# Designs tried in a protein design chat: VHH binders against Rho GTPase-activating protein gacW (gacW). Part 34

Target 1, 182 residues: Rho GTPase-activating protein gacW (gacW), of Dictyostelium discoideum (Social amoeba) (q54g18r699to880)
Amino acid sequence: VTLTDKAQINASTIELPPLVSRSIDLLMEQGISSVGIFRTCASATALKKIKTRFEAGEDIDLKAENVDVDTVAGVLKSYFRELPNPIFPENLHEYFFQAMRQSSNEEIIQSLKDIIDQLSPLECKMIKKLFHLLHLISLEKDVNMMSPENIAICWAPTFFRSFASELLPINSFMIVNYFDIF
Key: E = the ipSAE of ESMFold2; O = the ipSAE of OpenDDE; V2 = 0.75 times the mean of E and O plus 0.25 times the DockQ between their complexes.

## First folded at step 21 (VHH; framework vhh_7ubx_2)

Design z1 (from x5 with G98D; at its last look DockQ between E and O 0.15; V2 from the best seeds 0.00; counts 0 for: pae E 5.5 > 2, placed apart)
Fold by ESMFold2, look of step 21:
Structure z1 (fold): chain B 182 residues (1-182), chain A 117 residues (1-117)
Amino acid sequence: as target 1 above (182 residues)
Amino acid sequence: QVQLVESGGGLVQPGGSLRLSCAASGFTFSSYYMTWVRQAPGKGPEWIAVITSGGSTYRDDSTKGRFTISRDNAKNTLYLQMTSLKPEDTALYYCAKDVYWEYEDYRGPGTQVTVSS
């Protein structure tokens, strides 16, 4: 209880890196209806320019500068790709596989929640905000052409730092069941 | 340095078949996921299928059973076998190196498939 209370307090006061918070906020406002979001590649030059400014400590007003959504999406993905350790490191992958073998959705969801609870408070706050965005995108798949499965293909190699195809259904399940898992 | 070149498109009657090819160079082809995507005029990209480095495949639900992705690592070539083609399959088809999906420079220029009577 006490540990849970302290974790909750720390999570509410943790500030996300500006790159993460500003990118997700812009994409929630302007990206959900964008066709092919996270699948359409950005220019490497445009992506690098925005990344360099964030890394220098600039709090960029992405909306005021009219930075296109695909560049922002690419910047966000590159942040997670470049983490020293992936959000879902290899030592957790077998637990993800075992979770998906449970006999009911309720058991699968609980197993996934248990795995996510092993992440740091900062990691949890980041992926809660990110998966909220991914869930919202998946709800508009008829407009943006990004089903949960399509989003999972674009993100699983970054989240898990692995190309194992068995991770794709896990990623899509977590996107669909966002509110129950996070 | 990464180069992807699609071929095998063309005009085909409804119900017909085509086999698309993607010739790859400039990277260790066998080590990467490879992807097929299509885009019709005025629409956004539509993901079709991926094949992992281990040979496992995953396909979009809308084309399941009609389109098959495959690879030949000896020839550095990716394939898309399309059957039972419909007018709504008319699009530019391109392949992509499945490397985090961040860079437009890691896709080919595409090959046009037109399904019409």
Scores: ipSAE 0.088, ipTM 0.418, lowest interface PAE 5.5, mean pLDDT 84
Fold by OpenDDE, look of step 21:
Structure z1 (fold): chain B 182 residues (1-182), chain A 117 residues (1-117)
Amino acid sequence: as target 1 above (182 residues)
Amino acid sequence: QVQLVESGGGLVQPGGSLRLSCAASGFTFSSYYMTWVRQAPGKGPEWIAVITSGGSTYRDDSTKGRFTISRDNAKNTLYLQMTSLKPEDTALYYCAKDVYWEYEDYRGPGTQVTVSS
């Protein structure tokens, strides 16, 4: 059993933060077709209320409480934004750039897989679930007006926090090719 | 220190036009993407247009066809040409360095655009 295999097995047992898991689940169910999802921000007050509850350790039933999808989207984005380090740390940015310089999509995808494998099991699990959501959102771009590029712009500062603009194509590529990369 | 100063906002009638400007200093303007952001009352900020250092643009569909982002690197100035303005376009408009529109530190103080009959 390769280290990679062990990591995958262990990843299945890793529990995501309730904020992340509940938010993504709610958005997968109710947010995919929402126009301007991740662009349209809810009120700061609404966001703060939900965020505070999660931070207090409450496992909020967002669906039962009928929490607005834009509020949930804002809470989710804020979580990643407020991490001590960006989910894609700066030490990996060069590898992302190099990955996109490959001559074929297959090579790019493989390179990106390798980069993602450098993340912790928890980070990897979070990213996979998040990009699944983003991919699903992108598929409904004709309804929600959120193309892969649009989504990439919304998340780039959160994902990278450095040289984010230069990494927009990478974000978009990862969103589009989710199933091949993750 | 990054400094961005927006100008050109004002009160206009529906269907009117405005041209916003953003004067940039404190960084190599020509090397960075630039973003226009707006924040309507009671809403959070949202990006509406991005322009690369090379002049390529990304635009939100809600303003696409009506708003045009451009830049003059020689003048360190970003522009937003707005046409066919609607009441829904009423907002505080920010210029942001790169795509860091989520961060207040990378935005100017904003210029108010009010569209009202």
Scores: ipSAE 0.675, ipTM 0.846, lowest interface PAE 0.9, mean pLDDT 92
ESMFold2 (binder alone), look of step 21: mean pLDDT 87; pTM 0.873

Design z2 (from v1 with T52Y L99V; at its last look DockQ between E and O 0.46; V2 from the best seeds 0.00; counts 0 for: pae E 7.6 > 2, grease 24.7 > 24.2)
Fold by OpenDDE, look of step 21:
Structure z2 (fold): chain B 182 residues (1-182), chain A 117 residues (1-117)
Amino acid sequence: as target 1 above (182 residues)
Amino acid sequence: QVQLVESGGGLVQPGGSLRLSCAASGFTFSSYAMTWVRQAPGKGPEWIAVIYSGGSTYRDDSTKGRFTISRDNAKNTLYLQMTSLKPEDTALYYCAKGVYWEYEDYRGPGTQVTVSS
C-alpha cells in the first residue's frame, strides 16, 4: 500500500466539521435549485444564531429545524471566510496562475490536481465536498440563476483572499470541471 | 486606505434611468477589478456587475441588459448605467474594490436608489 493509498484510506476516515458536513448536506438536498444561492444572504441575525450553535459544539439538525437554505449557505461561506488562511493558501497561488497558462484543459486539470494534492487531507476532503455542491448548483443555473461564473464570483474572495479577482477564471474552471479535477 | 464614494442615486419612476458613479482612491484603481453591489431592505448585499482592469465585464442575469458597468481609469471612477428601472431595483448601491463585495471595508457608504411610482 503506497503512501498515497494510505492517505486516501485515511481521508475516508477524516471527519469534517459538523458545520461543514451538515451545511453541505442540507444544501445538496434543498439548496441546489434555490434562486441566487450563495449570492443572496439571509438575515445576519439568523446566520449568527446558527453559527453560534455550531461553534458551541452543537450538532444541529438543520433539516429538522427547517433552517433556511440561505442561512445555511451563509454559515457555510462564513466558516471558510473566517479560516486563519484561505482554503487555497497564498503559497499555492502561483501554481494556480501557472495552471491558467496551460495550453489545454487536460494540462490545466492535471495542474489543479497537483495543487489540490498539496492540501491537507482534511482540507482536501472539505474542498472536494464543497466543489461538488458548487458544481451541482452550477448545473441548475437555468433554475437558480447561478452560473459557474456567478458562483465563482461569490466564492473567490473566500477561496483566494488577495488574489480573488485574478484567480476568478480558475475558480470557474474548477467548478465546471469538478469531476475531472476531484 | 481604500476609499470609495458612490453618487448618482435618487428617486425615479419605473422605467426610468440613473447613472451611478464611484470615485476611488487609496489604491491603484486601474490595476483592480471593480464591482457594483446592491442591498435591498431586509436582504443581504449582492453583486450585480464586475469590470476587470482590462475592461471585461460580468453581469448578473437579473440586471443584464438593463445595467451597464464601465470605468474611467484616468478619473479613478466606476460607473453603473441603469435603464428600465423597476421597483425591485430599489436598494442601496455600493461599489467595491475587486470582487470583495461582501466586505464592508472594501465598499463605499453607498448611494440610495429608489424606484417608485
Scores: ipSAE 0.577, ipTM 0.808, lowest interface PAE 0.9, mean pLDDT 93
Fold by ESMFold2, look of step 21:
Structure z2 (fold): chain B 182 residues (1-182), chain A 117 residues (1-117)
Amino acid sequence: as target 1 above (182 residues)
Amino acid sequence: QVQLVESGGGLVQPGGSLRLSCAASGFTFSSYAMTWVRQAPGKGPEWIAVIYSGGSTYRDDSTKGRFTISRDNAKNTLYLQMTSLKPEDTALYYCAKGVYWEYEDYRGPGTQVTVSS
């Protein structure tokens, strides 16, 4: 049911899980203009079907099967939400808050880069690819209705596993400044 | 156990207004973001408004600012003030704990809003 494999994450695999890479690739090709991407969701049945096939090792050609964008988006988000350890665990949160207190954007960016450098190679690889997608979505907000702030609402609780509202501007800052941070 | 109970739905005419309430219990309401979600006939659930514990609010732009989310932490109650209602707003409206609105375990059973001539 979950696509999370604690052993894979803890073993620091050097390749992205197919669910992550295939989903992001599909969304970069077909999801950027999708109204409400990550804000709207597909049925639990549709999500489970795709998740189960990836977990069984199937190499799904999402494009050839015309898998719905909202289904792919939901599968991708659920992967991160269900990780045994969140991408940005609790012990990093105060460092994120401290980074945002710096005097200039350049100092904030450098502090955020330093925090991201503490993540495992797999985690870094995943978030670099994911935040690239989120950045591209934010650039098309007039079409997809997903501002950096709206994207952050959808993703910050998943990335940080926390409902603290102070994490929202951190997430949106990282989306907007993707190329400088990652 | 987490319990969410929505109320205030019903039949309204286009252009009308309606105020939804969500009574929350079984968790520290003031510590969590709260979300209003709707599910129109034939569609999946979609987020429409979120309010964080500090009072910051975020709304889906597709409602064109017609909906306002608010909370009363002393009463453990979440509100959605809807104005200028349109037939396309017809949906089951439910509240969700936090921002995990995609998942049924985090939301209440909902209250039906029907906008019809």
Scores: ipSAE 0.046, ipTM 0.519, lowest interface PAE 7.6, mean pLDDT 84
ESMFold2 (binder alone), look of step 21: mean pLDDT 84; pTM 0.835

Design z3 (from v1 with T52Y Y106H; at its last look DockQ between E and O 0.65; V2 from the best seeds 0.00; counts 0 for: pae E 7.2 > 2, framework grips)
Fold by OpenDDE, look of step 21:
Structure z3 (fold): chain B 182 residues (1-182), chain A 117 residues (1-117)
Amino acid sequence: as target 1 above (182 residues)
Amino acid sequence: QVQLVESGGGLVQPGGSLRLSCAASGFTFSSYAMTWVRQAPGKGPEWIAVIYSGGSTYRDDSTKGRFTISRDNAKNTLYLQMTSLKPEDTALYYCAKGLYWEYEDHRGPGTQVTVSS
């Protein structure tokens, strides 16, 4: 078993934070076709209530409680926003810029794979699951009005902080090319 | 300190037009993308238009064709030309520095737009 294989096996056993896992699962089930998902924000009060419960370690059944998808989307985004560091840390931003300068999509994809591999196993798992959701949402752009660019605009500050605007194109690219990158 | 001040809002009839302005200070305006954001009653904020430093623009489909975002770097001013206004366009309109439209501290106090017959 190669180190890579071990890493993959270990990655499969890594548990995501319940907030992340449950939110993404619900959104995959109920949020993909929601108009303006991640763009249209729920009430701050509703978001805070759910967020507080997760933070308290409560086992929330979002589906059973019929929690609004916009609230769940807001909770999910807030989690990543409130990380001490952006999920794509600043020390990797130069590599993203370099990836953008590649001459072919294949080269860009490879560069992005390499960048993602620099994340921790937990971060990788979270990002993979998140971008899967974002990709699925983008596929339904004719229904939900959330193009890859639209989604990218919604998430770029969360992903890249100070370089959100500059790295927006690569964010969109990652959403579109999810299956090739992740 | 970043300062953004929106103006140009008001009461208009459906089908009417408004031009919003955002005066920016406290940062190198020309170096940053700018975003227009609106928040309707009972809803959260949503971005509606983005303009990059180089002039490229992104617009949400809900306002595309009716709203135009532009900027004057010499005046440190962002604009939103709104046409064919609808009642559903009623909202508090903000300008935001960069793409940080969800961050209250990156927005101005807003200007109220009310579309009503």
Scores: ipSAE 0.697, ipTM 0.856, lowest interface PAE 0.8, mean pLDDT 93
Fold by ESMFold2, look of step 21:
Structure z3 (fold): chain B 182 residues (1-182), chain A 117 residues (1-117)
Amino acid sequence: as target 1 above (182 residues)
Amino acid sequence: QVQLVESGGGLVQPGGSLRLSCAASGFTFSSYAMTWVRQAPGKGPEWIAVIYSGGSTYRDDSTKGRFTISRDNAKNTLYLQMTSLKPEDTALYYCAKGLYWEYEDHRGPGTQVTVSS
């Protein structure tokens, strides 16, 4: 990538919360090969220590402190789980269901893109980075034992705050088709 | 008031089998996905198997078919059939309402499974 491309990217006024960006960066570097990532959790004590520091406004360098992968994964999930409103709120769920009823994968992908584009710029930036990580994890399922379906089990309730069974295949579809949708 | 009560745990030798049960009350059991979760000493919780209201099941690949989740909606009961048990399966086993297996408020007090020779 050219220097002008890097400057253009860094000129954005929309910055991800440090918890989100630092957690995803660490997991992309150190978490892809971790067996059961997002399915296994660190202890409540380990999570509380890191969460409390972020909530106090501390800018934690997770890599420099060598925070273990399961703790970072748990902290990242808890951020999305604790949002006042879920990333995909209830008023979007029927649109997701309707998107999956399209007759071709190309139409399904376009419908999903349209739904995602309705999110705020910050939410779009966060989920693009997050789904990139989830996609990379799914590509290494033979090492980490996390199929797209297993990842969707871990994340769908957090993304949608719903138990509707139809949301699982939607979530796994978006993980698998990351580059076409996001 | 949601209540979940696990039972069927105990001490078993490697290679043995156990059937765990979870009695549910205080909600429309047949309308929810249900999850089995375990927590080994010094570790955080992990889900093992999920069964949806429509009957679809998903399980942790590391159990390699040794664990089978099922439900009886007429009895409001969730089951986990465990076979070929190994020492690494030693944990406290919980059932959870829906897919909120990480939340203590959504799961029961658990039943202990100890695999030791």
Scores: ipSAE 0.052, ipTM 0.542, lowest interface PAE 7.2, mean pLDDT 85
ESMFold2 (binder alone), look of step 21: mean pLDDT 83; pTM 0.840

Design z4 (from v1 with S31N A33M; at its last look DockQ between E and O 0.80; V2 from the best seeds 0.00; counts 0 for: pae E 2.2 > 2, framework grips)
Fold by ESMFold2, look of step 21:
Structure z4 (fold): chain B 182 residues (1-182), chain A 117 residues (1-117)
Amino acid sequence: as target 1 above (182 residues)
Amino acid sequence: QVQLVESGGGLVQPGGSLRLSCAASGFTFSNYMMTWVRQAPGKGPEWIAVITSGGSTYRDDSTKGRFTISRDNAKNTLYLQMTSLKPEDTALYYCAKGLYWEYEDYRGPGTQVTVSS
């Protein structure tokens, strides 16, 4: 995984950065039942070990190395947090607000779909896979203690890079309505 | 120039209570959500409670309602009331501006809470 992998734009040939795909795959297999996933973070030391290897260009097999769930979760968040531009940049935030003011759920969902579809092909592919994971985690909140709102708290600063409190319920709505939006 | 200063930590026996405070300056406190975060030795940070500018709260269910977040906008102060403290609550506790609990520039240096007999 490298920053250059994010620039791939041909949808039929787009491969997700290994950091993103391997992290999400591991978390789908081992992380959904993990208490406090994304709320409890690995130590800075554990994260640094994995991050420096990815930054050096290594394609790490996280499952084969038994990297713990909180470290994988932290590495995944770090990837999106360190993007040059946030996945949902500030120029889109008013469109998100406008979408939530629509009269019906169907109109809200369609407006959100339209915003998501304006992301680059690589960003769209990454976010579809990521929100699938977040949705699955939210369905198991009685086991993992992570409500859709708690998951949204963990990810909103990373997704939007904004202090606007109104983005929290939007983030939660997209997690809950994953299959309709993505 | 966000400035956050936590206080009220200390050594307490299991079952005890503490009230942490966080004095905020360098921004319009009443306009922002605020977060309490803790970090145990050798672990990464975890958020415990969030309070919106309007006073709505979100909490970590694993604390089983033992911790209550509140704010006094007139004093620019955030609070965490902790009750029924357990040894596993031993950690450095700090507050963060908004939901930026993972970002060092938006959190205070913290106050130590140690729960032991």
Scores: ipSAE 0.549, ipTM 0.824, lowest interface PAE 2.2, mean pLDDT 88
Fold by OpenDDE, look of step 21:
Structure z4 (fold): chain B 182 residues (1-182), chain A 117 residues (1-117)
Amino acid sequence: as target 1 above (182 residues)
Amino acid sequence: QVQLVESGGGLVQPGGSLRLSCAASGFTFSNYMMTWVRQAPGKGPEWIAVITSGGSTYRDDSTKGRFTISRDNAKNTLYLQMTSLKPEDTALYYCAKGLYWEYEDYRGPGTQVTVSS
């Protein structure tokens, strides 16, 4: 069993933070067709209420409580925004820039795969699940009015911090090409 | 220090027009994307338009046909031309540096737009 195989096996046993997993699951079920998802934020009060409960370790049933999808979306985004470092850390940004300079989509995709492999197993699992959601949302752009670019605008500051604008195109690319990258 | 000051808001009748301005200082305006954001009562903020340094734009579909974002780099000013205003457009409108519209430190205090008959 190669180290890579072990990493994959271990990845399957890695548990995501309940906030992340439950939020994404709820949004996959109820948020994909929501107009302006991630662009239209819920009230700060509603967001704080749910976030506080998660932080307290409460087992929240978001669906049973009929929590608004915009609130859930806000909670999810806030989690990644409040990480000590962006989920795509600054030391990897140069590689993203290099990926953007590639001449073919295949080369870009390969570069992005290599970059993602630099993340921890937990980070990889979170990002994979998140970008799956974002990809699904993008597929429903005619209903929810959230194109890959629109979604990318919403998430780029969270993903890349100070280089959000510069890396916006690659963010969009990752959303569109989810299945090839992740 | 990033400083953004919105102006041009006010009370208008449905179907009316307003032109918002955002005066930027404390950073090289011409090098950054800029975003217009609004926040309606009881709701969170939402971005409505983005303009690149080169003038390319991204807009939400709800306002795309009615609102136009533009910029004058020589004046360090961002604009939002609003037409065919509706009551649902009532909100506090912010401009934001880059795509950082969710960060209070990167947006102005806002200008109030109220659409009412």
Scores: ipSAE 0.836, ipTM 0.914, lowest interface PAE 0.6, mean pLDDT 94
ESMFold2 (binder alone), look of step 21: mean pLDDT 81; pTM 0.816

Design z5 (from v1 with S31N A33L; at its last look DockQ between E and O 0.86; V2 from the best seeds 0.00; counts 0 for: pae E 4.4 > 2, framework grips)
Fold by OpenDDE, look of step 21:
Structure z5 (fold): chain B 182 residues (1-182), chain A 117 residues (1-117)
Amino acid sequence: as target 1 above (182 residues)
Amino acid sequence: QVQLVESGGGLVQPGGSLRLSCAASGFTFSNYLMTWVRQAPGKGPEWIAVITSGGSTYRDDSTKGRFTISRDNAKNTLYLQMTSLKPEDTALYYCAKGLYWEYEDYRGPGTQVTVSS
């Protein structure tokens, strides 16, 4: 069993933070067709209430409580925004830039795969689940008005911090090409 | 220190027009993407238009066709031309450095736009 195989096996047993997993699950169920999802934020008060409960370790049933999808979206984005380091750390940004310079989509995709493989197993699992959601949202752009570019604009600061603007195109690319990259 | 000052807001009738301005200082304006953001009462902020340093634009579909974002790098000024204004456009409008519109430190205090009959 190669180290890669072990990592994959271990990845299946890695538990996501409840905030992340439950938020994404709810949004996959109820948020995909929501107009302006991740662009239109809920009230700060509503967001703080839910976030505080998660941080307290409360077992929140978001669906049963009928929590607004924009609030859930805000909570999810807030989690990644408040990480000590961006989920795509600065030491990887040069590789993203290099990926953007590739001449073919296949080369770009391969480069991005290589970059993602540099993340921890937990980070990889989180990013995979998140980008799956973002991809699904993008597919419903005619309903929710959230194109890959719109979604990318909403998330780029969270993903890349100081290089959000420069890496916006690659962010969009990753959303569109989710199945090939992740 | 990033400093952004929005102006041009006011009270207008439905169907009216406004031109917002954002004066930027404390950074090399011409090197940065800029964003217009608005926040309606009881809602969180939402981006509505983005313009790159090179002049390329991204616009939200809800305002697309009615709002136009532009910039004058020589004047360090960002503009938002609003036409065919609707009551639902009532909001506090911010300009933001880059895509960091969710961060208070990267946006101005805002200018109020009220559309009412």
Scores: ipSAE 0.762, ipTM 0.883, lowest interface PAE 0.7, mean pLDDT 94
Fold by ESMFold2, look of step 21:
Structure z5 (fold): chain B 182 residues (1-182), chain A 117 residues (1-117)
Amino acid sequence: as target 1 above (182 residues)
Amino acid sequence: QVQLVESGGGLVQPGGSLRLSCAASGFTFSNYLMTWVRQAPGKGPEWIAVITSGGSTYRDDSTKGRFTISRDNAKNTLYLQMTSLKPEDTALYYCAKGLYWEYEDYRGPGTQVTVSS
């Protein structure tokens, strides 16, 4: 085993925060058919109970405790909302606007891939897993009533903060075109 | 700084209609996307309709088109026309500045809608 092999193993084993990985896993299993997912939220009290346990380091078995989908969805969104900087920080917003001005879907997709490549390995791993979930939800809009645009409305202020409405179309585009971009 | 004041709520029979209004001040209303949000007892807030500064609208598909958002930029007023009301529409209804419908600081105090036979 060489030093290069150890470095590759360490990079490939970057672990997501348990709150993120456990929440997305449950929502992949139980949330895709949930009517209004991310648009309907649990109370602040319900969210705080689960969030406090994750913050204390507990690896909660959300499925075994039958934590409801809206509570899990709210906890997941609050994690990204409370990041010190948004997952797509303001210094990248001009690149998102430039991508929106491209003339073909292929050019837009390539521009977005270039933006995603600027994220840290941890950020990239989180956003790939999250957008996979959002894409799957969008495919079941006739069941869950969540179009790609509705999902983008729920997430844009969390992803971009100060330019949420202006970046809504590219947010929707990334949800729809997940497999080509991520 | 931001001030939003909702009105037009009340008690209504199932199948009835209401028109909610939201008077806005403290910001340039015509420059901002606006959202109608509701909160049922024991639940968190949920958005139900969005209107852009340019007048494009997005609606909660689960309301089956019963709710229509509109705006009058000359009067700094946002509207929600509600029809075919059901008991499950009973909630406190808020208007919100922008897409920040989950943040209480960006909402008004709300107007109560109660649908009861």
Scores: ipSAE 0.288, ipTM 0.689, lowest interface PAE 4.4, mean pLDDT 86
ESMFold2 (binder alone), look of step 21: mean pLDDT 82; pTM 0.822

